# Ledger of designs, part 12: VH-VL binders against Large ribosomal subunit protein uL3c (RPL3)

Target 1, 266 residues: Large ribosomal subunit protein uL3c (RPL3), of Bigelowiella natans (Pedinomonas minutissima) (Chlorarachnion sp. (q7xyp4)
Amino acid sequence: AAAARASSSALVALPGGRMIEVPHMTKDYRDVKVCSRQRKWEIREHMRDPIKMGLMGTKAGMTTYYDDEGIAHPVTVIALEAGNVVTQVKTKETDGYDAVQLAYKETRDRTIPWPERQHLRKHGNVKAMKHLKEFKIADVSEFTPGQQLKAEELFEVGDLVDVSGTSSGKGFQGSIRRWGMKRGPMSHGSKSHRQHGSIGCSATPSRVYKGLKMAGRMGNERKTVKKLPVMMVNDEEKYIVVRGSVPGKKGTIVELRPTKIVGKHC
Short names: E, the ipSAE of ESMFold2; O, the ipSAE of OpenDDE; V2, 0.75 times the mean of E and O plus 0.25 times the DockQ between their complexes.

## First folded at step 4 (VH-VL; framework fv_zigakibart)

Design a1 (from z1a with light chain D50K; at its last look DockQ between E and O 0.06; V2 from the best seeds 0.00; counts 0 for: pae O 13.3 > 2, placed apart)
Fold by ESMFold2, look of step 4:
Structure a1 (fold): chain C 266 residues (1-266), chain A 119 residues (1-119), chain B 107 residues (1-107)
Amino acid sequence: as target 1 above (266 residues)
Amino acid sequence: QVQLVQSGAEVKKPGASVKVSCKASGYTFTSYYMHWVRQAPGQGLEWMGYINPYNDATKYNEKFKGKATMTSDTSASTAYMELSSLRSDDTAVYYCAREGWDDYYFDYWGQGTTVTVSS
Amino acid sequence: DIVMTQSPSTLSASVGDRVTITCKASQSISSWVAWYQQKPGKAPKLLISKASSLESGVPSRFSGSGSGTEFTLTISSLQPDDFATYFCQQYDSYPYTFGQGTKLEIK
C-alpha cells in the first residue's frame, strides 16, 4: 500500500492540453538550519558566482505529491512555450553594460507593435514574440542574436532559481499588509500617527491627500520567489519543474533566473 | 519590387540528390523567413519548412526531415534546399516563398523549380 | 497536424456567377487562414489573409469570412481571369497545412 503511494504522481496539463507526469520526489524539507545575518554576508562574499543566463516560461500548474512518509511536497510545472530566443546582445562596449535580451511565446505579428516587430527582425530575424525581457549577466560572449536557448543547457536538477512573475490579485487589503508598515505609530513626535492612512482637514482637502499611503490592491505586482530547487528539466516535452509555488495563476508568464547567492551550509 | 528567382528544372535518377536555389532581390534578405513548399503533379501544396537566413536556423515539417536540407548564403541573397536520396515520389514543383512582414502567410513566391525523378 | 478540408473539389461556373468555396479546419485556428489563387503552370498568389483581409491589388469581388473552424472564400461576380485553383492555408501552428484545392472551371 505505502510503496504504491510512493510511486504515483499527479498529471499536469501544459498549454495546448498535453499532460505530463511529475516525478516522485523523496526529500525531508523539515530540516531547516538557522543562519545569522553575519554568516550570510560571509557566504555571499565567498560564494558569489558570476551571474548566469536564465529563461522565461509559462506557469502550467501546481501539484502535490507525497513522499515515502506521506508528506506533501508542492511543485510547480512551468511550460516552455515556443520562444526563449536571443535577440539583442548588449556589451559594455556597445551599451555600457552586459545583457542578453530574450524573446518568448511566439505570436502573430499583428499583435505586436510595428517598432517591436522591426526590433525582432533587426536582432536575429526572430519570429514575432509576445514577451521581450532583458537578462543582465556576467558573460554574454556565448550568445548571438537568433540563438535558441535550451533549458537543459542552462539548468540542472538541484539548481536554485528565482522565479519572477505577476502575483495573483488580492483586492484592497489595507495599508499594513500592502506596505509592510509597523504596528502602532508610524513616527514618534508627529501630530497624527494616522497620516499614512488618514485624510487631513484643511481648506483644500484634496490637495492634502497627495503623498499619503492609501489602501490599494495587494497582488497584481511583480514578485520574485527566491531559491526554488529545480526538480526536472525537459526540453523535449517543453517543461521545467520547481519545488514550491511561483507567482501568479495558470498561464502567468514567469522569468527563471539563477539564484545569485547559494549557500551549502549555514 | 520583391522578386524570388529559382533555379531551372532538374531531371534526376532515383538515389541522387538535387539542390534548388532561390535568389531574392528587392528586400533585406536576412529580415524575412524563407519557406519551401512543394506541389506534386496535379496535387495540392505541402509545406516543407523554413529557414531564418539571419543565422540559418531551420524548422522542418516532420514528413521531410532527413529528406530536405535548407541553407542560405547571405552574401548572394540566396536560399537553397537540397533533396537527398531522391525517389519517384519526390517528383514535384518546389517553390520558395517569403514569409510576410505582418503575419506568417506567404506574400511572395518563386516561379517554382520542377524536379523530375525518373528511372 | 491540423487538417484543412476544402469543398467542393471542383466547381463549374459561368462568368458573372457568385461562387463560394469552403474550408474546414480539424480544430479551432481562430482567424489564421490565408487564401491563394493558382493558375496552371504558375506559383500561388495570395488573395486573402487573416480569413478576411484583402491583399493589395486583389479585386474587390474577392472576399473572405469565417473564424474558428469554418472559412469561406467568395467571388461575387466571376471574371474570365478567375478560373483557377484555390487553396486555403492555416498558419496557426506548425506544420502549416493547405486544403486540397478547389478547381474553378468554366462551364
Scores: ipSAE 0.149, ipTM 0.579, lowest interface PAE 5.4, mean pLDDT 78
Fold by OpenDDE, look of step 4:
Structure a1 (fold): chain C 266 residues (1-266), chain A 119 residues (1-119), chain B 107 residues (1-107)
Amino acid sequence: as target 1 above (266 residues)
Amino acid sequence: QVQLVQSGAEVKKPGASVKVSCKASGYTFTSYYMHWVRQAPGQGLEWMGYINPYNDATKYNEKFKGKATMTSDTSASTAYMELSSLRSDDTAVYYCAREGWDDYYFDYWGQGTTVTVSS
Amino acid sequence: DIVMTQSPSTLSASVGDRVTITCKASQSISSWVAWYQQKPGKAPKLLISKASSLESGVPSRFSGSGSGTEFTLTISSLQPDDFATYFCQQYDSYPYTFGQGTKLEIK
């Protein structure tokens, strides 16, 4: 029986400079052997009907959580700044699709375009927010303009979420780093160690095919990390903790969406 | 315009219960959290808890757990707070207060309900 | 619980005076502070949110400042209508807590 290592708490800085201590996780998770030697967090049975809606947040940073068994879990703290207010509810009847628009991160009126200001005022009388995002959901009837969403009502410990954001920019990168191409020989007189090599044929087609993988800019793209378990939800301190890494640098905006669970996730 | 109208003053004996109502108008009742705050005579304000009228989710100050029960009626756009096992130290003005749209301040308040507990 | 210590408890001032009320938090609460005005027999009225954001309809003579543990409410030029009790509130963490209040009286 592996001696239970003392759980450690981790400190993370939230936007605005406040330091939070990620508390020790209580037995909210069940360790289930899903795949051979791998332990996966079990989705908890919900005591209530979950609201299938997403939130926006700000990536505060990553830390390590040690559980009672001494197992280290990489986690990302997502700060919940002012916002996550419903601005507009779109329906099939009005817009051709069902979605809820959220506003996030309060800003001054002068910092957003006039049309956006008017939009926020007309729809829910919402103050100026820096970010607007739509969340497509199956049932929009539960949401009304002006409604403040809270994380604890939308997510519970054990829920799986998809986290979307803009990945870190890596600049112009070679084909090896960008696409995982193999390098050439390092010896025997080779002068093409990290060169891209051939990019096409001479006679046919006598062109470079569109979409050929080459060197170029890497990162700064929208990416989604799927099926991240929610480890903590705290509206008191205004943060969510998810297991694993999320796209982007500290301070970037991320979107949390409920995961569509299809089949057995291993 | 947003208005919160509370029920009238109550005089109760020790051990009794009282239910205070707060009728909301001028906004979508289910879109905002309703909080309760009390103020003892000559004292400061004390947060008691909140209810989400949309799904009746509640959160209480630990001090008032078991003392206060918050409920809501969406059809009447009314929030209720029941105080049980009243004591003399429960004598106070009780306010319902709407949570702000974007943060956890209180932007609109009821006029207050005076609850007096006396033998 | 976070304790909000408000000072002074009572303040006497004249019309036209600059008045400053201070609220100190027992721990850092960023800018999660609101200020309220309460007149006798009336409910509190929200003046300022997020430490410095003036609410709609509130006169510009009111201002809030501070971050971390120290917060101030300032009235630049006191008007007759401003004599009341003022409260600070933190909403950083549950339970939300208020200061003891500052009664602003006529000198």
Scores: ipSAE 0.000, ipTM 0.450, lowest interface PAE 13.3, mean pLDDT 84
ESMFold2 (binder alone), look of step 4: mean pLDDT 93; pTM 0.940

Design a2 (from z1a with light chain D50Y D92N; at its last look DockQ between E and O 0.01; V2 from the best seeds 0.00; counts 0 for: pae O 15.3 > 2, framework grips, placed apart)
Fold by ESMFold2, look of step 4:
Structure a2 (fold): chain C 266 residues (1-266), chain A 119 residues (1-119), chain B 107 residues (1-107)
Amino acid sequence: as target 1 above (266 residues)
Amino acid sequence: QVQLVQSGAEVKKPGASVKVSCKASGYTFTSYYMHWVRQAPGQGLEWMGYINPYNDATKYNEKFKGKATMTSDTSASTAYMELSSLRSDDTAVYYCAREGWDDYYFDYWGQGTTVTVSS
Amino acid sequence: DIVMTQSPSTLSASVGDRVTITCKASQSISSWVAWYQQKPGKAPKLLISYASSLESGVPSRFSGSGSGTEFTLTISSLQPDDFATYFCQQYNSYPYTFGQGTKLEIK
């Protein structure tokens, strides 16, 4: 095996302008990249576990990491801006289902609607937050309004997560891409075959739109990229690194949820 | 009729500790962050930090981390600030201040508690 | 930390005068500025929030203006009760910081 290689990670800007360099991944990074028989069994056993809590983050950027064998691994840095505070806790008795509402990205009070600000006061006296999202989970008993969630308590290196966010807007180009899906080259082509050597290009999983041929919105839709391995979790420096791409452009707010349905490819 | 009433003046020796109280009335205590601000003699104001009295979550100005400890007692509608390892430069008036209902300015202040540290 | 610099440090004026106190921030803070009045032996009292929003019960002779890095507090016609020390405060980012104060004295 080759000697330790110098890091090839690029500097990634977090919200607020702070720059980080993703350090050498933990030893488990290499083990996570192998889709072994043991790993597949572990993932299937995971399907039987109850749904666990997730987090919100901000897409900060992508970089390439080369392992000891020289294999390139695209990774996405997801910033943990101020937030991830529990607000409303819903139960089957009170709301008909179990869920935890999470507030994310501290902001100025006057920048959010007054009813939303009062909602935050009512549920934990939480600071003004730009985003509120609900996480349906199996057991809400451990969560209380005002509770600060920590990523290192929720995720470990090697966990699989589903990352949801809005896809990149394509406007006029979206019309062309939609109509192109009726052509043969689009049915056989890969997005990676059409893009050369670009780092930091935002990417989302694309799907064939089978129901409607008319020109319409392409991108700006909620998309989920499933089964992304967690490569690093760092509450001190406020980021999570996942292998692969996530929906949206830099600055997109994303939801990280533990993968429940693992499906094909692993 | 929001009112913040602080505990009385304290005289302490270097190395001692002191606990200042701030009793709130006229509003829902757990719905507003409580801040602490100090003013050294003849000097300006310094923000020390805040507490969320709903769950005692705190944030400290780095200058006072390790020096100040903020707590609250919801049943008494009272916020507390303890200063440890007092030095002569800790001599100041200490104010509690309520965070505004719609942003992070301070709309109501306690009368202040003078802490004097002398040998 | 954002430094708030007030000028002047001391201002002498007569009843009826128009007075302007300036506060400069070391970086842009939009309009996240409050102004306080403090009389000797008393706690500060809020006058202005959001650089220009007058608090209820504060006389209309007080006004604020500015955005970005420069802010002003203006008293259009001084009254005897207005002789005090005035502070600006930024609440754009932690730690919140105050200007050093402007002592308004009777001439």
Scores: ipSAE 0.325, ipTM 0.668, lowest interface PAE 3.7, mean pLDDT 79
Fold by OpenDDE, look of step 4:
Structure a2 (fold): chain C 266 residues (1-266), chain A 119 residues (1-119), chain B 107 residues (1-107)
Amino acid sequence: as target 1 above (266 residues)
Amino acid sequence: QVQLVQSGAEVKKPGASVKVSCKASGYTFTSYYMHWVRQAPGQGLEWMGYINPYNDATKYNEKFKGKATMTSDTSASTAYMELSSLRSDDTAVYYCAREGWDDYYFDYWGQGTTVTVSS
Amino acid sequence: DIVMTQSPSTLSASVGDRVTITCKASQSISSWVAWYQQKPGKAPKLLISYASSLESGVPSRFSGSGSGTEFTLTISSLQPDDFATYFCQQYNSYPYTFGQGTKLEIK
């Protein structure tokens, strides 16, 4: 029985400097285990009708959520800035696949290329937006250019989402940090504490194999964290709260997509 | 023992509707998705969709959207599938099938319900 | 939609024979394949999941193999009770799809 720690309202700064108070966890929250070995029905039990569409958001930051049992949950607040407007609907007939294109983060006209401005004007007379992303969905019939999507209409507490974004850049990193390699001995006269070690053999192949894990740039890659439960949705305050961490630094753009469950280990 | 018992054979006229039932026993009804699969005479199996009895969430094969409506009654541990605007090409054996506990295969099947659409 | 092409459509064999049925997917589906046995007038029965995992109560003479786009069901020594129609199913993505079936008949 985790002691009911007084739910200190966690203040999180949204983009633009607005502070929000993340309220206490609602009773509708269900703890969803995301272990790959978990039985499928245990995960699906928490799912409502399939989420029809995703959204873009801005990572505002992380905080701690306390549930009624006093258990602390790490959560990420995702701000919903101006945007998430449908710009284009792609269909199998027109484009060869079904998708909805969203525009996100309002910007000045001069900050986007002219072709992109014209695209936004042509498709629903959408204001200049900084980001355009396509969401592949099964049914695009419900979406029209110019449509403003609302988070509360798309997401409910307990929904599972895949959150995609660009991971934090970590610069040039050694093999230990980048690939989880073990260090050498720290004692016994060792001079190779954090060195990579052998990178191949002399005679055969007499080369370093392509793809050999070595020191190099780490991060700044597209990553997806899967099966994150939605903890809170608030269109009034323009944010979504998900359990767990999402890719990227504060201020980075993330994509919330319906979780795709394709098997036991997916 | 897990059992799925379906309703009896149906003969309908074109344009009519039919509702097939699938009574589940031997397991927690709300813990497993119930799927429906169609088999036309001499044809293969065709997945129609599923229902989550826990919250009545449904997913349909696009081919059967508007044709099939899946519902459930937790108190009776029964899943239902209604077919509307029946046509001759809707003549088939319809199966309810329980989704596996760990993946999306079907581990238990009903005995099937033959729906015949004839003028 | 993922198309599952099953071959052959009909297979004649004798008791004791080794029988192999193949299912080809139109795209890679990893190991998300199930095999079913269906006898006339009866519902399908699950034999194999995960391409190679034998279900409880299924005789060991049944085996599955394959990954990616090609999958096989093998009966090592055909028994009289094995004459039926066999179906493969993919559950990699919606909509789930089945092969057209292989009817195994007595030679």
Scores: ipSAE 0.000, ipTM 0.458, lowest interface PAE 15.3, mean pLDDT 84
ESMFold2 (binder alone), look of step 4: mean pLDDT 93; pTM 0.938

Design a3 (from z1a with heavy chain D56S A57Y; at its last look DockQ between E and O 0.02; V2 from the best seeds 0.00; counts 0 for: pae O 9.4 > 2, grease 19.5 > 18.9, placed apart)
Fold by ESMFold2, look of step 8:
Formats: sequence, structure tokens, C-alpha cells
Structure a3 (fold): chain C 266 residues (1-266), chain A 119 residues (1-119), chain B 107 residues (1-107)
Amino acid sequence: as target 1 above (266 residues)
Amino acid sequence: QVQLVQSGAEVKKPGASVKVSCKASGYTFTSYYMHWVRQAPGQGLEWMGYINPYNSYTKYNEKFKGKATMTSDTSASTAYMELSSLRSDDTAVYYCAREGWDDYYFDYWGQGTTVTVSS
Amino acid sequence: DIVMTQSPSTLSASVGDRVTITCKASQSISSWVAWYQQKPGKAPKLLISDASSLESGVPSRFSGSGSGTEFTLTISSLQPDDFATYFCQQYDSYPYTFGQGTKLEIK
């Protein structure tokens, strides 16, 4: 583990006449101060931007964006379906923390429970929405129930965003379904929609440990891809374009949040 | 119980504007969307758009964008629709209609306001 | 826009008759159809929602059925008060659209 930037100008002749520069070690290298965990936290806290509002979208697909120099960039188009309406505004006094609840993707699906539909009507007279998500942000005073969020007011071209979504799960789950279907037709309860090689089993340690290890590596988890540049924002045509890939398959609901700015100081 | 009372008939010249009112009673005005529907003489019904009185959000049928302007006054429990640049083919009966709770169809209608544009 | 086509445009019937009015959508709209009754000089009145749900205060002789693209309104035993114009309306997609109407006249 050496300090790579410390150097000296002493030259040494090797056998064969080649010259190399030998580092000149300073007497003060032993005085290098180690930053404490508390000091690093203090620096980050004072340089941290306030957490700002995001919105939701639907992964529409990928395409190619050509910049001013003609360089092709892979980009993901995120559709803005009907929604992104503020429902509930939570405050420290009301709920113990500051958050804005956002509703996304209007639906005719009447299977949404009556208490949830009542909630939407009480908070902004909002129509039934397929997705509700809270965004914990620093300042909720700018938001009111029923407010329509606009992407052009939250994001600009060139901004960095973090895009969160649920991975498809077809990678690991698909392999398990495939293996399960190729396993013998009927032995010890091998069935579709279930865990690898077992149905109704609980607490069988020797076999369960292997299955649990395999199950612990399955998809269907929240994934965030950080620092994606916004390439295009259009509220009238209802899309946002970001550079790079976004979690999930086409149709996956994603959350876009501004990337926070953090310092690296010690 | 629920009642929607619209303003009286209007006769206008081409190029003028008219503002139709719809006063609601018997329910919480801001909790229900208000729609506007027109019926031209000898024709069926046409949906014009809606307003959410809670926050004044509006959605218009593309056919009527720029022609109709929907507003509301929550203190008076009244929805308004203004028609600009009237033409003779704007002659119709204009209805306000309330969208039901958790619904997308109209459970109560105003009595209608006849707007006649004489050329 | 989703086109709602009603048939027949005019229907003559006698008191006590069973009548059926059909509404056809230009694309599948599940069951998102409402039926309205309109008497001359009056506003429309809601009869049926969600293709088949009878509204409170509407006589049980009215019924609705259908899904997808074809919907029907049936009056099982026509009464004198039922002579009016009937409209279907889809609310599956904006803009909401109405059928052209079916005028039910007394013979």
C-alpha cells in the first residue's frame, strides 16, 4: 500500500546502463492524517443537496441518439403515461416524516380496494391509479394534493438522474421454470409456479439450504441505475429519454429521481 | 338531492362569446368531475371535456380545444364553460354533467342551456 | 376515436312489447358502456352503467348486456313513459363518445 504521488528525482543506473528514477521519500509521510468516520460524515452532510422530487414512468424501449458530433449513444425512452399526480403530502407533524405520495397510470381496474380509492378521492380528487409511490424529499411545501407534476419542471436536458425499477426476474425465475418443466413429469411434487424441486416443503435443512441459496439469487428486486444523463424531456408528447439502460423489460414502471450531489473530501 | 342548474338560453351573433354556468347543489362540489356535453339540432351527444373542481385541471376533446374554456368557482359551487368565436354550427344545447364517485359515466345532468348563433 | 353505432335509428313499438336496442363499438371496450334515456326537451337520464348495472330508481324492466364490441339495452315490457330517445356511451378511452341515438316511438 504505497502513496503513489510521492516521488523523488534520484537516478539509479541499473546493470546494463539503464537509468531509473528512485522515489525520494519525505520525512513527513508518517504524519499523514487519517480522516475519522465522523469527519467524513460531517463533510458529506454540509455538501449534500436537498433531496428533490422525482416522478414515475414506463420503460418504452431503447433506441439510438446522435449527438452534435454524430456519435451514436444508446438511450432508453421512458413514457409518461397518465398520472404523476400528487395524492398525499406527508409532513413531520402529520406523519412523522416528510414525503410526497405520487399516483401513476390511470386505470379502469375496479379491483382496487375501496379504502385505496377513497384515499385517492380524499387527497386531490384523483382518479384510480395503478401505482402509488412515496418520494421522501427535503421540502414538501411546494406540493399539494391533486397537483399534476410536469417532467420539464423537474428535469432538464443534461441533468443526472437515478432510475429505479424492479428487475424482470425472467433471468433466474425463467431458468427455474425451465428446469422444473424439464424435470420428471411427476415425482415428489415437482410443479410449475413453485420453488426448485420442492412443493410444500418447510424446514428440511439439508435440501432446503441448497434451494434457499439458489432462491436468494433470483431477480424481482429493486435496482437503481445511477447518474444517467437526461437526453430529452417532452411533456407534450409524454416521454423522457435517458442515456444508457434502465431496469426491467418494456412496460416496467420506473422511478426517476435527481441524482444527489455528494462531495469526496477527507 | 343532487341538482345542476344551468344559466338561461342565449342568442348570439357570429364572432361573439358566451359563458354558460352550471350551479351545483346537494353534494361536495370539489369531489366530483364536471363534464360538458353538447347536442346540436338534429344530432346526438358530443362530449366536450371536463374540469376537476378540486384543482381546476381540465381535459378537452380535441375537437373543442381553443373553442371551449372550462373553469369553476368553488366558493359558488359553479362550473363555467365559455365558447369563443361563435359560428352558426355552434348552435346547440349545452349540458353540464356530473361524473359519479369512482365512475367515468354521468349520473346527474343539468337542464341544458340553448345557445343560438344567428348568422 | 371509438365510434359507437346504434341500431335501429328509429323503432316503433306498442305498450307491452319487448324491445332491444343494439350498440356496436369500433373496437373492444370491455364493459365500459353506459345507457341514457332522453325525452324531448329534457336532459339525458342515466339508466345503466358498466354495460349491465341498473341505476337506482330505474325500473327493473330495463336491462343491459354485452361486452367487447356489442352491447344491448332491453325493455322487457314497454310502458307509455318509455317512449324516448336512447343513447349508449363508451367511457373506455378519451374522447368519450355516444351512439347516434335510437328514437323509440309509439305505434
Scores: ipSAE 0.183, ipTM 0.565, lowest interface PAE 5.3, mean pLDDT 75
Fold by OpenDDE, look of step 4:
Structure a3 (fold): chain C 266 residues (1-266), chain A 119 residues (1-119), chain B 107 residues (1-107)
Amino acid sequence: as target 1 above (266 residues)
Amino acid sequence: QVQLVQSGAEVKKPGASVKVSCKASGYTFTSYYMHWVRQAPGQGLEWMGYINPYNSYTKYNEKFKGKATMTSDTSASTAYMELSSLRSDDTAVYYCAREGWDDYYFDYWGQGTTVTVSS
Amino acid sequence: DIVMTQSPSTLSASVGDRVTITCKASQSISSWVAWYQQKPGKAPKLLISDASSLESGVPSRFSGSGSGTEFTLTISSLQPDDFATYFCQQYDSYPYTFGQGTKLEIK
């Protein structure tokens, strides 16, 4: 008797202090695997041409999401703050590549440089935004400066997304934590419990090879978690829920992009 | 000189709709955000939302979502606010106000439009 | 929402008096406060922005001060033309909110 675990409503705080309750999901996406573009489309509820564009968001936090089968899913809630406005459309003809620049997270005019303020004003009269990011896409014709992007138009439940962000800084870390190296013996007279050990030979090569894994700074790097399924999209409440963890601490900015489906990732 | 001229007073019955206009002159209409603020009789000012005339983007106070609809006509340099499903508590003076260029204060105001909802 | 509590609600003063109106924010809002003057049957007029910046054309007898949660509008020497209702406004975060107003009346 699979005890119907009572759908514990998980509360998550969004930026600004608003609390949301992640509702129960009726679909199970545990085994969602996409190996082709066609297959990706097949999992969508509607047959419209997908808009291949990303969004910026703010990591609000993690919680547990229970599906109809009572299976617990770790999920990350990503808040969609003010922004995701198109500021510039780059084309092959003008810039040498196709991309859409988005502005995200409203700020004061005085907090951004003058050239950036002018850029935002000239391109769609966009309010001052803290973050500008370019998204390279195949077709930019559907985007215009000043256009407000909506998550529900870009993403659907079941879609796979790549989420990029800056990972949490962990400071200077030892080789065990940083690289997963094994420790030495704890007994039998061992004095090298967490030491790195040998870093090379004395005679040949008589040097430490470049790239040798050693202790050092860990985290605070750009990382991408790939192929995360979208569990919920809500433009009214301004959040998106993805399965799994995303880079960074609460409050950090993340980039959501449709997953690139290539053969080697199947 | 910057001027915001609003439409005249309106008297409506409960359940009706009203559309207030705000004609802007003396500046580039699409270069400034237009806000709407209401003032109930004997009460303070309440921010309703704004429209960017350049791209027609709107942001509403949650309190007025579904009640107020803001639009603009760039050819006429006019902003509009429509109030739907009017109730007695919607009786107020409605102001259009221009947002400042450099910050989020209101530097110019319309003369106000009195909307009275009576049975 | 940020609540702006304005005090007093009504103030009686005479010409030549020093008048102070206070606005308290429910949370810290730095200096993102504007002050408006409203006369009966007229639209509000901007007096001060950024808590202390006097707008062009406004008499120097008007001044603003404050940061964080407490803000003040001061009229150094009240003139007959100053009898009106005054409002504070925060523009730190959405939704923008106003104080309830202070009616300045002749004593």
Scores: ipSAE 0.023, ipTM 0.561, lowest interface PAE 6.0, mean pLDDT 85
ESMFold2, look of step 4: ipSAE 0.026; ipTM 0.519
ESMFold2 (binder alone), look of step 4: mean pLDDT 93; pTM 0.939
ESMFold2 (binder alone), look of step 8: mean pLDDT 92; pTM 0.938
OpenDDE, look of step 8: ipSAE 0.012; ipTM 0.481

